# VHH binders against Serine/arginine-rich splicing factor 11 (SRSF11): the designs that were tried, part 11

Target 1, 81 residues: Serine/arginine-rich splicing factor 11 (SRSF11), of Homo sapiens (Human) (q05519r33to113)
Amino acid sequence: EVIQVTNVSPSASSEQMRTLFGFLGKIDELRLFPPDDSPLPVSSRVCFVKFHDPDSAVVAQHLTNTVFVDRALIVVPYAEG
Below, E stands for the ipSAE of ESMFold2; O stands for the ipSAE of OpenDDE; V2 stands for 0.75 times the mean of E and O plus 0.25 times the DockQ between their complexes.

## First folded at step 8 (VHH)

Design m1 (from v8 with W103L; framework vhh_enristomig; at its last look DockQ between E and O 0.05; V2 from the best seeds 0.00; counts 0 for: pae O 12.7 > 2, placed apart)
Fold by OpenDDE, look of step 8:
Structure m1 (fold): chain B 81 residues (1-81), chain A 121 residues (1-121)
Amino acid sequence: as target 1 above (81 residues)
Amino acid sequence: EVQLLESGGGEVQPGGSLRLSCAASGFTFSSYAIYWYRQAPGKQREWVSGITSGGSTNYAESVKGRFTISRDNAKNTLYLQMSSLRAEDTAVYYCAKEGTIYLSGPDYDYWGQGTLVTVKP
């Protein structure tokens, strides 16, 4: 039910990530690192998305290699244990 | 050139059924996930359903149990079987290929022209 998204553009916002993955299913939690208000320049960000339905997470993994803003996303399952 | 062409829309009474098709060309159909979206008059476009290249399916809560998405890779065609239709299902239905995702939201690089579904008594 949780995915990790890497190679996220520094120009992508948490809201944009929520909008993107929210279209695949209900999101219980989303975290973006570094956060939107980070003063540090970064070359890439990481996003964690917890879906309400596990099936949404499975679908989300197939977005790997799709381009968001200027980067090809890498979406993999993430174990919280 | 990627092309998507929706068809099968029409007018139907509440409780009725309808089957939409999306003919795809210009890319290796079997290698991509394909999605259905819809846009009602005066409302934002919303995700309806998706099917991965491997055949896994997902549905918006509002259509779960009523709609069924499927694909025929030999025909490069996506389907949406709609049943128990409701007035709120009235919308233009679009199919979209995964690929470039726009910063502005749910837009994909390639959309069809859409097919109109009208559910009314």
Scores: ipSAE 0.000, ipTM 0.216, lowest interface PAE 12.7, mean pLDDT 87
Fold by ESMFold2, look of step 8:
Structure m1 (fold): chain B 81 residues (1-81), chain A 121 residues (1-121)
Amino acid sequence: as target 1 above (81 residues)
Amino acid sequence: EVQLLESGGGEVQPGGSLRLSCAASGFTFSSYAIYWYRQAPGKQREWVSGITSGGSTNYAESVKGRFTISRDNAKNTLYLQMSSLRAEDTAVYYCAKEGTIYLSGPDYDYWGQGTLVTVKP
């Protein structure tokens, strides 16, 4: 039960992402790319969130078009790979 | 299909200059950050420089002040102007598109062939 979060602000940290999605349910794994300590200049970040409960992943998709930091998130289901 | 074609490599004396080019196709070039990476023989590939869609740049500390990254969005082309070249800069240089480097893993099918820069001792 992994979601892909795109259009994430370059200034959003992994802790901010954990706080936001953690309100929706228990997180088994969260990965933000590039990582917080990466020197890469980017236009946006991508975050993957694995929820313990699949219902949390469904709820999280309702955050699509919600402005977080400086832009609207895109939240969709993701197949693990 | 994303395609990146590097050119402009060659042999140069220490202290010399080269200008590398990267011709891009298969995506909206102007909308993405583009990066230069390099790989010396027997070493892991390392990030060299990047430029965002808005023109903000960053450089690895080892090349700062000597290399200049730029882009020409009308020609879908990325450049790396290298000056004050040193033997340690000898490597195959690759360009890469934003989102290719960490989501697709180390799959070299996305990196093209690269262009060889040799700085003669």
Scores: ipSAE 0.013, ipTM 0.395, lowest interface PAE 6.8, mean pLDDT 82
ESMFold2 (binder alone), look of step 8: mean pLDDT 80; pTM 0.803

Design m2 (from v8 with I101F W103L S104E; framework vhh_enristomig; at its last look DockQ between E and O 0.15; V2 from the best seeds 0.00; counts 0 for: pae E 13.9 > 2, placed apart)
Fold by OpenDDE, look of step 8:
Structure m2 (fold): chain B 81 residues (1-81), chain A 121 residues (1-121)
Amino acid sequence: as target 1 above (81 residues)
Amino acid sequence: EVQLLESGGGEVQPGGSLRLSCAASGFTFSSYAIYWYRQAPGKQREWVSGITSGGSTNYAESVKGRFTISRDNAKNTLYLQMSSLRAEDTAVYYCAKEGTFYLEGPDYDYWGQGTLVTVKP
């Protein structure tokens, strides 16, 4: 029920990510790295999204190649542990 | 070897139009998202537009409604149709291929040499 999203724009906020993936289902947890308040310049960010319903994670993978802000997302399943 | 070559730049008056091209080689063009960036003198490089392998498009707010990005996979070419050009659009325009993504890595591994667009009376 967890996905990893790479090629996330430095300009994308955690709130925007939550809004985007929240349309697919209930989110139990969302983490964005580096965080919104990071003082260090970064070229790309990574987002982890844990869905309440595992089916939402499957649907989320179809967002791969969707342009968000300024680049195409890559969405893959993430194995915990 | 991945290569990107921009062309079509030049001088144009405000309100004018211009069409940029980016010729790509060295990779399966149709499988990648491609982007336009620009850099004005003394300013940071900024994203302008992107198009996915599936044809979905996106634009910076500053160019939305004026610029149109498109691609011809048969010709391995990316386009940027610019209209209603403004002085602030003056910049070197670059195309960039979707690269490998790392937190501390570069946004893109490959850039062209760019093509200069100058908007002035």
Scores: ipSAE 0.015, ipTM 0.286, lowest interface PAE 8.1, mean pLDDT 87
Fold by ESMFold2, look of step 8:
Structure m2 (fold): chain B 81 residues (1-81), chain A 121 residues (1-121)
Amino acid sequence: as target 1 above (81 residues)
Amino acid sequence: EVQLLESGGGEVQPGGSLRLSCAASGFTFSSYAIYWYRQAPGKQREWVSGITSGGSTNYAESVKGRFTISRDNAKNTLYLQMSSLRAEDTAVYYCAKEGTFYLEGPDYDYWGQGTLVTVKP
Protein backbone atom coordinates (compact mmCIF):
# COMPACT_ATOMS: atom_id res chain seq x y z
CA GLU B 1 0.00 0.00 0.00
CA VAL B 2 1.19 3.54 -0.76
CA ILE B 3 0.86 6.45 1.65
CA GLN B 4 0.98 10.17 0.93
CA VAL B 5 2.81 12.40 3.40
CA THR B 6 2.03 16.12 3.10
CA ASN B 7 2.93 19.23 5.07
CA VAL B 8 6.56 18.11 4.95
CA SER B 9 9.11 20.81 5.80
CA PRO B 10 11.01 22.14 2.77
CA SER B 11 14.13 21.45 4.88
CA ALA B 12 13.39 17.73 5.13
CA SER B 13 15.51 15.43 2.96
CA SER B 14 14.60 12.10 1.42
CA GLU B 15 17.15 10.41 3.73
CA GLN B 16 15.40 11.87 6.78
CA MET B 17 12.05 10.63 5.46
CA ARG B 18 13.49 7.14 4.82
CA THR B 19 14.84 7.02 8.37
CA LEU B 20 11.52 8.05 9.91
CA PHE B 21 9.26 5.74 7.93
CA GLY B 22 11.84 2.93 7.76
CA PHE B 23 11.36 2.35 11.50
CA LEU B 24 7.79 1.29 10.65
CA GLY B 25 8.72 -1.33 8.08
CA LYS B 26 10.62 -2.11 4.90
CA ILE B 27 10.19 0.53 2.18
CA ASP B 28 9.89 -0.62 -1.43
CA GLU B 29 9.93 2.91 -2.84
CA LEU B 30 10.08 6.48 -1.54
CA ARG B 31 9.78 9.65 -3.65
CA LEU B 32 10.03 13.22 -2.39
CA PHE B 33 8.67 16.13 -4.46
CA PRO B 34 10.46 18.33 -5.15
CA PRO B 35 13.55 16.06 -4.92
CA ASP B 36 16.49 16.80 -2.59
CA ASP B 37 18.56 18.51 -5.29
CA SER B 38 15.79 20.80 -6.60
CA PRO B 39 16.61 24.52 -6.42
CA LEU B 40 12.86 25.27 -6.51
CA PRO B 41 11.68 27.50 -3.64
CA VAL B 42 8.66 25.80 -2.06
CA SER B 43 6.67 26.21 1.15
CA SER B 44 6.29 22.44 1.69
CA ARG B 45 7.11 19.06 0.20
CA VAL B 46 5.10 15.92 -0.51
CA CYS B 47 6.44 12.41 0.02
CA PHE B 48 5.07 9.09 -1.25
CA VAL B 49 6.05 5.87 0.50
CA LYS B 50 5.35 2.34 -0.70
CA PHE B 51 5.74 -0.22 2.10
CA HIS B 52 6.50 -3.88 1.53
CA ASP B 53 4.03 -4.89 4.26
CA PRO B 54 0.53 -3.32 4.15
CA ASP B 55 0.40 -3.34 7.98
CA SER B 56 3.27 -0.82 8.00
CA ALA B 57 1.21 1.56 5.87
CA VAL B 58 -1.67 1.37 8.36
CA VAL B 59 0.69 2.07 11.29
CA ALA B 60 2.31 4.95 9.38
CA GLN B 61 -1.02 6.81 9.18
CA HIS B 62 -0.80 7.21 12.97
CA LEU B 63 2.06 9.66 12.37
CA THR B 64 -0.50 12.27 11.30
CA ASN B 65 -0.03 15.35 13.55
CA THR B 66 3.50 14.26 14.51
CA VAL B 67 5.84 17.25 14.29
CA PHE B 68 8.79 16.49 12.02
CA VAL B 69 11.45 19.19 11.63
CA ASP B 70 9.12 22.22 11.99
CA ARG B 71 5.54 21.12 11.29
CA ALA B 72 3.00 18.37 11.74
CA LEU B 73 2.87 15.68 9.06
CA ILE B 74 -0.31 14.60 7.32
CA VAL B 75 -0.21 10.88 6.47
CA VAL B 76 -3.05 9.43 4.40
CA PRO B 77 -3.64 6.50 2.02
CA TYR B 78 -2.75 7.10 -1.62
CA ALA B 79 -4.77 5.55 -4.42
CA GLU B 80 -2.80 4.03 -7.30
CA GLY B 81 -4.21 2.61 -10.50
CA GLU A 1 -5.79 18.00 -19.72
CA VAL A 2 -5.90 18.69 -15.98
CA GLN A 3 -7.56 22.03 -15.19
CA LEU A 4 -8.14 23.70 -11.83
CA LEU A 5 -10.07 27.00 -11.73
CA GLU A 6 -10.32 28.91 -8.47
CA SER A 7 -13.02 31.45 -7.72
CA GLY A 8 -14.66 33.25 -4.80
CA GLY A 9 -11.86 35.65 -3.88
CA GLY A 10 -12.51 39.27 -3.08
CA GLU A 11 -12.24 42.02 -0.49
CA VAL A 12 -13.66 41.53 2.99
CA GLN A 13 -13.57 43.27 6.35
CA PRO A 14 -11.62 41.74 9.24
CA GLY A 15 -13.71 39.03 10.89
CA GLY A 16 -15.49 38.38 7.63
CA SER A 17 -16.06 35.18 5.73
CA LEU A 18 -15.48 33.97 2.17
CA ARG A 19 -16.01 30.67 0.42
CA LEU A 20 -13.47 29.72 -2.23
CA SER A 21 -14.26 27.17 -4.93
CA CYS A 22 -12.01 25.14 -7.21
CA ALA A 23 -13.62 23.60 -10.29
CA ALA A 24 -11.69 20.54 -11.45
CA SER A 25 -11.62 18.77 -14.81
CA GLY A 26 -9.45 16.38 -16.81
CA PHE A 27 -9.06 13.69 -14.13
CA THR A 28 -11.15 11.45 -11.83
CA PHE A 29 -11.61 14.01 -9.06
CA SER A 30 -12.94 11.56 -6.45
CA SER A 31 -9.76 9.43 -6.60
CA TYR A 32 -7.23 12.07 -5.52
CA ALA A 33 -6.28 14.25 -2.59
CA ILE A 34 -6.74 17.96 -3.29
CA TYR A 35 -5.02 20.84 -1.47
CA TRP A 36 -5.24 24.57 -0.85
CA TYR A 37 -2.08 26.65 -0.84
CA ARG A 38 -1.64 30.42 -0.48
CA GLN A 39 1.00 32.99 -1.29
CA ALA A 40 1.11 36.27 0.64
CA PRO A 41 2.82 39.31 -0.90
CA GLY A 42 6.60 38.86 -0.76
CA LYS A 43 6.38 35.31 0.64
CA GLN A 44 6.75 31.82 -0.78
CA ARG A 45 3.68 29.63 -1.24
CA GLU A 46 2.56 27.77 1.85
CA TRP A 47 0.26 24.83 2.36
CA VAL A 48 -3.09 25.68 3.96
CA SER A 49 -5.20 22.54 3.96
CA GLY A 50 -5.72 19.16 2.34
CA ILE A 51 -8.54 16.66 1.88
CA THR A 52 -8.05 13.01 0.91
CA SER A 53 -10.12 10.99 -1.53
CA GLY A 54 -11.82 9.46 1.54
CA GLY A 55 -12.68 12.86 3.01
CA SER A 56 -10.08 13.10 5.79
CA THR A 57 -8.93 16.70 6.34
CA ASN A 58 -6.03 18.56 7.88
CA TYR A 59 -5.01 22.20 8.26
CA ALA A 60 -2.01 24.41 8.82
CA GLU A 61 -1.83 25.56 12.45
CA SER A 62 -2.39 29.20 11.49
CA VAL A 63 -5.85 28.45 10.05
CA LYS A 64 -7.16 25.64 12.30
CA GLY A 65 -10.59 26.44 13.70
CA ARG A 66 -11.19 29.21 11.13
CA PHE A 67 -11.01 27.42 7.76
CA THR A 68 -12.89 24.33 6.59
CA ILE A 69 -11.96 22.33 3.49
CA SER A 70 -14.58 20.21 1.77
CA ARG A 71 -15.24 18.50 -1.54
CA ASP A 72 -18.29 17.74 -3.63
CA ASN A 73 -17.36 14.77 -5.81
CA ALA A 74 -20.61 14.96 -7.77
CA LYS A 75 -19.71 18.50 -8.88
CA ASN A 76 -15.92 17.97 -9.14
CA THR A 77 -15.47 20.95 -6.85
CA LEU A 78 -13.21 21.68 -3.90
CA TYR A 79 -14.22 24.33 -1.35
CA LEU A 80 -12.48 26.37 1.32
CA GLN A 81 -14.81 28.06 3.80
CA MET A 82 -12.86 30.86 5.46
CA SER A 83 -14.17 32.53 8.63
CA SER A 84 -12.80 35.03 11.14
CA LEU A 85 -10.51 36.43 8.47
CA ARG A 86 -7.49 38.48 9.51
CA ALA A 87 -5.03 40.71 7.70
CA GLU A 88 -2.50 37.84 7.72
CA ASP A 89 -4.87 35.82 5.52
CA THR A 90 -4.45 38.27 2.62
CA ALA A 91 -2.96 36.17 -0.19
CA VAL A 92 -3.50 34.55 -3.55
CA TYR A 93 -5.10 31.15 -2.87
CA TYR A 94 -4.38 28.16 -5.12
CA CYS A 95 -5.87 24.71 -5.37
CA ALA A 96 -3.61 21.80 -6.28
CA LYS A 97 -4.09 18.17 -7.30
CA GLU A 98 -1.91 15.36 -5.96
CA GLY A 99 0.03 13.41 -8.59
CA THR A 100 -0.30 9.72 -9.43
CA PHE A 101 2.65 7.74 -8.03
CA TYR A 102 3.55 5.92 -11.27
CA LEU A 103 2.32 8.29 -14.02
CA GLU A 104 2.88 11.78 -12.64
CA GLY A 105 3.92 13.68 -9.52
CA PRO A 106 2.80 16.84 -7.79
CA ASP A 107 4.41 19.97 -9.27
CA TYR A 108 3.39 23.37 -10.65
CA ASP A 109 1.59 21.82 -13.68
CA TYR A 110 -1.31 20.67 -11.43
CA TRP A 111 -1.98 24.04 -9.77
CA GLY A 112 -4.63 26.60 -10.61
CA GLN A 113 -4.08 30.26 -11.45
CA GLY A 114 -5.18 31.46 -8.03
CA THR A 115 -7.85 33.75 -6.59
CA LEU A 116 -7.01 36.87 -4.56
CA VAL A 117 -8.32 37.35 -1.05
CA THR A 118 -7.81 40.79 0.49
CA VAL A 119 -8.73 41.54 4.07
CA LYS A 120 -9.14 45.34 4.28
CA PRO A 121 -8.09 47.13 7.45
Scores: ipSAE 0.000, ipTM 0.113, lowest interface PAE 13.9, mean pLDDT 78
ESMFold2 (binder alone), look of step 8: mean pLDDT 79; pTM 0.793

Design m3 (from v6 with W103L; framework vhh_7zox_3; at its last look DockQ between E and O 0.16; V2 from the best seeds 0.00; counts 0 for: pae E 4.0 > 2, placed apart)
Fold by ESMFold2, look of step 8:
Structure m3 (fold): chain B 81 residues (1-81), chain A 121 residues (1-121)
Amino acid sequence: as target 1 above (81 residues)
Amino acid sequence: DVQLVESGGGLVQPGGSLRLSCVASGFTFSSYAMYWVRQAPGKGLEWVSGISSGGSTGYADSVKGRFAISRDNAKNTLYLQMNRLKPEDTAVYYCAKEGTIYLSGPDFDYAGQGTQVTVSS
């Protein structure tokens, strides 16, 4: 189960995102776009989190409107295909 | 309705070149950073390159020096010039606007179907 996290502060690191979502369950994969080492100036970042347990992904969607770093996150399910 | 339409993929030999295009509609193209992302078979999405609204560029280490991103705001079009292609570059390539790269979903811009790039002997 994968979630998409948008409205992520450009100042948030992948380590910070992993810490936040790691409290909800074991993470199989986390990707932050642009990556931490990118020089690209952006107004927001997007993060994908794959949880080991799909129930963790359901709980994680309740983090929508949680302020992280400087703005409220938007957490939605991600559909492949 | 937001639309992103990728094209320019194909089958090429290692060392070859391709130029991908992405035509955008339904939003103010010039106001957003734009990305290329890719998905290789059996793998998750990988960020490849981005270009800011002001024209600054960034690249993943795996493609630096081989790929060049550009945009033409008058044509609402994003480009990726891909040179010296390797088998490891084989993937479906998607363009995405800043804020989301979701292929489908209730709240976000849809990326298109992507364009297949296959690099094989």
Scores: ipSAE 0.250, ipTM 0.633, lowest interface PAE 4.0, mean pLDDT 83
Fold by OpenDDE, look of step 8:
Structure m3 (fold): chain B 81 residues (1-81), chain A 121 residues (1-121)
Amino acid sequence: as target 1 above (81 residues)
Amino acid sequence: DVQLVESGGGLVQPGGSLRLSCVASGFTFSSYAMYWVRQAPGKGLEWVSGISSGGSTGYADSVKGRFAISRDNAKNTLYLQMNRLKPEDTAVYYCAKEGTIYLSGPDFDYAGQGTQVTVSS
């Protein structure tokens, strides 16, 4: 039920990410790295989304190559640990 | 094979200045954010400053207003201008390439020997 989203634009906000993936199902947790208020500049950000329904995570993977803000997302399942 | 060679460190008195340089090779320098990190004796690695591939900069609160990071992509070189140095700035400074971002935080890829900065009266 967890996905990893890479190639996230540095200009994308956690709220924007929540809105995007929230359309696919209920989100239990969403973490964007670096966080919005981080002083750490990066060329790309990473988002982890935990869906309430595992099926939503499967659907989310189909967003791979979808341009969001200014770059194409890469969405894969993520197994922590 | 990523190579990073730091230079410019030394011994200075409090209030003094130093300018660090880092020459990078083995990767497309201009495509990556670059960082300065430091490690003081008995302490862990500390992020100091960063500059994105697009030129956006960030600074740790402890050095904000005193340090300035910059890069010259044509020379594959990263710089850190350090002004108003304090004894607390004493550390080995490493140049680091943007690495993988984990749940635990960002990974800094550094392979150089670092350059010693000592601020003491």
Scores: ipSAE 0.452, ipTM 0.745, lowest interface PAE 1.1, mean pLDDT 94
ESMFold2 (binder alone), look of step 8: mean pLDDT 83; pTM 0.844

Design m4 (framework vhh_vobarilizumab_d1; at its last look DockQ between E and O 0.48; V2 from the best seeds 0.00; counts 0 for: pae E 11.8 > 2)
Fold by OpenDDE, look of step 8:
Structure m4 (fold): chain B 81 residues (1-81), chain A 121 residues (1-121)
Amino acid sequence: as target 1 above (81 residues)
Amino acid sequence: EVQLVESGGGLVQPGGSLRLSCAASGFTFSSYAMYWYRQAPGKGRELVAGITSGGSTSYADSVKGRFTISRDNAKNTLYLQMNSLRPEDTAVYYCAKEGTIYLSGPDYDYWGQGTLVTVSS
């Protein structure tokens, strides 16, 4: 039920990410790294999304190659632990 | 295989200067943000400075105005110029590549072994 989203634009906010993936299902947890208030300069960001429904995580993987903000997302399942 | 090798550490008196280098290999250096971290005895590892692939820089408040991070993409080398060194700068300094981030928090695929900087009179 967890996905990893890579190649996230440094300009994308956690709210924008929540909105995007929230359309697919209820989100139990979302973490964006670095966080929005981080001064750390990065070339790209990584987002982890834990969906309430595992089926939503499967659907989310189809967003791979979808351009969001200015970059094509890469969405893969993420094994916790 | 990704490798990061730090060098340039040593013993220096307060007010002195050092220049650290990090030789990178095994990846397209110019495509990644790079960072300097440090870990003082008994403390956690902390970010010192970062530089994006495009050259944008950021610094910890404690080192602003004293440290300068830079990169030479042609040489696959990251630098940290440290001026006006203070005893509280004493730490092992690590070079880090932008990399894997885990759900528990940011992490990096690869770190160097670090180079020790000791500032003492």
Scores: ipSAE 0.058, ipTM 0.466, lowest interface PAE 3.0, mean pLDDT 90
Fold by ESMFold2, look of step 8:
Structure m4 (fold): chain B 81 residues (1-81), chain A 121 residues (1-121)
Amino acid sequence: as target 1 above (81 residues)
Amino acid sequence: EVQLVESGGGLVQPGGSLRLSCAASGFTFSSYAMYWYRQAPGKGRELVAGITSGGSTSYADSVKGRFTISRDNAKNTLYLQMNSLRPEDTAVYYCAKEGTIYLSGPDYDYWGQGTLVTVSS
């Protein structure tokens, strides 16, 4: 299952995101946009995390409103509804 | 339902000026960085300029000193003032919401039809 993490600080790195969500379970894939090496000016980043175990993705959604770096994350299942 | 509608393109001689506009709807405009991209015939889209929600700007080297990006959050509108235009600036210009170029698929392909800028003698 894939989760979408929005409202991510522009200062957050992909390694920081892997560390945070890795506590919840094995990550099959993680992509941070913009990437760590992008100089593109942004107000926030978006991160997609694919967990090996769907139970980890359910638990991860409880991180919504958790402050990470400088602002509260929004964690939802990956779909536009 | 993100919508971005570009306007203001046209035919102009080298050294001329154009002002592009982008009307945005379907999202909280003031919360996102916004960008202008361009695509010349037969080429990929390239970043031209960006502006953060807080107003910080950046530019491709090829347009620095000639183009100015700005935004009006009250009108949900992004602008690009293009001065000292060159034939190499000929392209379809697109505005983009933060995340568009880094994400792909139906959920993230929010490109308008663009506005054509032709710089030719």
Scores: ipSAE 0.000, ipTM 0.184, lowest interface PAE 11.8, mean pLDDT 79
ESMFold2 (binder alone), look of step 8: mean pLDDT 80; pTM 0.803

Design m5 (framework vhh_7n9e_1; at its last look DockQ between E and O 0.44; V2 from the best seeds 0.00; counts 0 for: pae E 9.2 > 2)
Fold by ESMFold2, look of step 8:
Structure m5 (fold): chain B 81 residues (1-81), chain A 122 residues (1-122)
Amino acid sequence: as target 1 above (81 residues)
Amino acid sequence: DVQLVESGGGLVQAGGSLRLSCAASGFTFSSYAMYWGRQAPGKGREWVSGISGSGGSTAYASSVKGRFTISRDNAKNTLYLQMNNLKPEDTALYYCAKEGTIYLEGPDYDYWGQGTQVTVSS
């Protein structure tokens, strides 16, 4: 029920990520790394999204290769570690 | 196995310049942001500068802005810090660091080199 979203633009905000993935189902938890308030320059960001319904996580993986902000997302399943 | 090896430190007079290098191996260098940090005697680590994987974005601590320039050569897997107009307060052990890996329940890891000593006299 957790997905890992990589290749996320450093300009993408956590609210933009919530909006995108929220269309796919209820989100229990979303974490963007680095967080919105981090001053660090980064090459990309990583977002973890926990959906209430595991079916939403399966659907979300179809967003792989969808351009969001300035680059194509990579969306894969993630087991909570 | 990630390795970061700093070099180019030394003893220099105030007002002088040094160029630090950080040789990187064990990862796809161009995919990660890189950072310089430093640790003066009796102080914690201080962030100095950072650069995006492509080199298109840079940032500097206010204490070094205008004097230090970060750069990278992705073909040589090497990060640089050009340090000009050095002051005694720049004396520190300088580290390069790789953008860390983040887990949902674990810490963000920045890999750090052994460091290279910069000592600014007078």
Scores: ipSAE 0.011, ipTM 0.211, lowest interface PAE 9.2, mean pLDDT 81
Fold by OpenDDE, look of step 8:
Structure m5 (fold): chain B 81 residues (1-81), chain A 122 residues (1-122)
Amino acid sequence: as target 1 above (81 residues)
Amino acid sequence: DVQLVESGGGLVQAGGSLRLSCAASGFTFSSYAMYWGRQAPGKGREWVSGISGSGGSTAYASSVKGRFTISRDNAKNTLYLQMNNLKPEDTALYYCAKEGTIYLEGPDYDYWGQGTQVTVSS
């Protein structure tokens, strides 16, 4: 039920990410690194999304190559253990 | 192969200044954020400063803010660290690092240089 999203724009916010993936189903947890208030310069960010319904995580992987803000997302399953 | 070579370190009196350089090769320099870190005697490696690929964004550790300035020349594939008002506690081996994989727990780095020694005497 967890996905990893890479190639996230440094300009994307946690709220934008929650809005994007929230359309697919209820989100139990979302973490974005670096966080929105981090001053660390990065070329890209990584987002972890835990869906309440595991099926939502499967659908989310179809967003791979979707351009969000200014770059194409990469969405893959993430093993917690 | 990625290479990072630091230079510019030395011995300086408290209140003095140094300018470090990091020559980068083996990758598209302007596409990556670059960082300075340091390791003081008996301490672990700590982050000092970072700069985005374009140079438009910079960040500093609280301990060096207002005294150090990070910059880069993408045409020369070179990273710089201007260190002013140096203090004895700034004594450390200074490394430059290339942006690597980032994790939720914190940033990681693909490559570090061998470092340049900075010694500040009181």
Scores: ipSAE 0.380, ipTM 0.707, lowest interface PAE 1.0, mean pLDDT 93
ESMFold2 (binder alone), look of step 8: mean pLDDT 82; pTM 0.826

Design m6 (framework vhh_enristomig; at its last look DockQ between E and O 0.08; V2 from the best seeds 0.00; counts 0 for: pae E 10.7 > 2, placed apart)
Fold by OpenDDE, look of step 8:
Structure m6 (fold): chain B 81 residues (1-81), chain A 122 residues (1-122)
Amino acid sequence: as target 1 above (81 residues)
Amino acid sequence: EVQLLESGGGEVQPGGSLRLSCAASGFTFSSYAIYWYRQAPGKQREWVSGITSGGSTNYAESVKGRFTISRDNAKNTLYLQMSSLRAEDTAVYYCAKEGTIYWTLGPDYDYWGQGTLVTVKP
């Protein structure tokens, strides 16, 4: 039910990420690191998305290599703990 | 080879203080922003704080007013001064270089140290 998205553009916002993955299913939680309000310059960000439906997480993995904003996403399953 | 080595963790009582260090090598430390993350058992790794190469700082809401990030470029070292510690601060703390903000599913991380454990309990 949770995916990890790496190689996220530093210009991508949490809202944009929510919009992108929201097309795949209901999102219970989304976290982007560093957060949107961070003043720190970064070259890459990481996003965690918890889907309500586990099947959405499986579909989301197919977005790997999809260019978003300015770089290709890497989407993998994520297990907490 | 980029290397990050965290230290300073330990057990402390609620309300106590602790200072973490991160020794960096293998890159021009002064040219990069650098961050602290933490991961509690059974929880996702979360951003704690960051400091730019110019010294600007930011903090997660959960640690604002209690934690202070700083850096010593001459020593290639990042610090996290923690005060007013709470049970929920219990976690393994990691430092990360700018541009290496990602997690892996395995036990090994490309540019992460092994972390340092902070345990806050009576």
Scores: ipSAE 0.024, ipTM 0.260, lowest interface PAE 5.8, mean pLDDT 87
Fold by ESMFold2, look of step 8:
Structure m6 (fold): chain B 81 residues (1-81), chain A 122 residues (1-122)
Amino acid sequence: as target 1 above (81 residues)
Amino acid sequence: EVQLLESGGGEVQPGGSLRLSCAASGFTFSSYAIYWYRQAPGKQREWVSGITSGGSTNYAESVKGRFTISRDNAKNTLYLQMSSLRAEDTAVYYCAKEGTIYWTLGPDYDYWGQGTLVTVKP
């Protein structure tokens, strides 16, 4: 199952996101937009995390309103388009 | 409805200057990064410049030192001052709002305006 993490600090790296969510379970895929080396200036970043175990995705949603780096994360389920 | 309206394009001689504007509505302009992109005939759309809600700017290397991005949050307007224009700058210029979650997946997921044509005569 995949979660969408929004309101991510522009200063947050994909490695920091992987460390945070990796404590909740095995990650099959993590993508941070824009990527760490993008020249594109942004006011916030968006991260998608696919967990091996769907139960980890449910637990991860409890990180909503947790301050990471400089602002509170919003963690919700992601439905594929 | 998010709406972006580009203006200020036209024909110009090499070395000339133009100032593009992008009037924004349908969202809280001051809260988002806004970008300029351009697309020359037969080429893919490329990022030109961006400015964050906090005023931080960046530029593609091909335009650095010649183009200046700015914003006026009171007027909900983004600007691109272009100088020292070259034939390679000929393109349709678009402004784009920082996308929600799919801005990197192409124009079907971004908020594009209709664009404004800049033609720099060879």
Scores: ipSAE 0.000, ipTM 0.245, lowest interface PAE 10.7, mean pLDDT 79
ESMFold2 (binder alone), look of step 8: mean pLDDT 79; pTM 0.793

## First folded at step 10 (VHH)

Design n1 (from m3 with G99D; framework vhh_7zox_3; at its last look DockQ between E and O 0.18; V2 from the best seeds 0.00; counts 0 for: pae E 3.3 > 2, placed apart)
Fold by OpenDDE, look of step 10:
Structure n1 (fold): chain B 81 residues (1-81), chain A 121 residues (1-121)
Amino acid sequence: as target 1 above (81 residues)
Amino acid sequence: DVQLVESGGGLVQPGGSLRLSCVASGFTFSSYAMYWVRQAPGKGLEWVSGISSGGSTGYADSVKGRFAISRDNAKNTLYLQMNRLKPEDTAVYYCAKEDTIYLSGPDFDYAGQGTQVTVSS
């Protein structure tokens, strides 16, 4: 039900990420690191998306290598341990 | 095997200056954004400053105008020039790689021992 998205563009917003993955299913939670208002510069960002339907998380993994904004996303399942 | 070794801390009076260094190894230093974070006694981790692989810098409001982050990719070294130090700057300062930060979430997994900065009259 949770995916980790890496290689997210620093220019991508939380809203854009929510829109992108929201097409795949209902999102219960989305966190983008660092957040949009962070003063810390980054070379890449990481997004965690918790889907309401676990099947949506599976589908989301197919977005790996999809270019979003200016970078190819890497989408993998994530388990909080 | 990522290694980060911080140094340069010490005891200074308010208004004093220190220069921290962090020597990195075990990864392509120039490819990653690097950060300074600090942990004061009894407090959680606080983001201090960051510098992207391209050299773009950012600062926490609490240190803006007083601290300056820089990097020497040839030496795999991250720096933090701290001027006009205040007692509230007292903390253990850690160097952090962005990937480690993202994977660890709010609980930062320190790669180094940190360096103690104490500002006291």
Scores: ipSAE 0.177, ipTM 0.555, lowest interface PAE 2.1, mean pLDDT 91
Fold by ESMFold2, look of step 10:
Structure n1 (fold): chain B 81 residues (1-81), chain A 121 residues (1-121)
Amino acid sequence: as target 1 above (81 residues)
Amino acid sequence: DVQLVESGGGLVQPGGSLRLSCVASGFTFSSYAMYWVRQAPGKGLEWVSGISSGGSTGYADSVKGRFAISRDNAKNTLYLQMNRLKPEDTAVYYCAKEDTIYLSGPDFDYAGQGTQVTVSS
């Protein structure tokens, strides 16, 4: 029920990610790496979204190649160990 | 394929030190920012520290001044020096490449099992 979202713009915030994926279902947890206030220069960010309903995670993978902010997202299932 | 192999964890007393290593292969290590992330029992992933391709560093507030990240691009190796360890630092530690965070798991092909750090008497 967790997805990993990659190729996220370094300019995207956790609020923006929550708004986008919140349209797809109830979010139990969202984490954006590096955090919103990190000074670390990066070329992209990675976001983890835990949906309450696993069907939302399946639907969210269809956002792969959808442009958000300035580049196309990659959305894949995530296994947590 | 990308491979990240963590080592250096163990059991240590509060106030102790450990140095973690991560040997990378399958990509041009020097071109990417690299992170340490950790997962305590029953918790989600926590970003701990990062180092850019150019050597700039960042730290979570909970570890600033106690942990030091470094990299050796010639050896494709990422390091985390952990000092003044506290029980709350207990977790499995993983290294990660900036564009994708892979963890080991029963249903994943990704190599890299993390390294357990336990801070307790």
Scores: ipSAE 0.297, ipTM 0.644, lowest interface PAE 3.3, mean pLDDT 83
ESMFold2 (binder alone), look of step 10: mean pLDDT 82; pTM 0.831

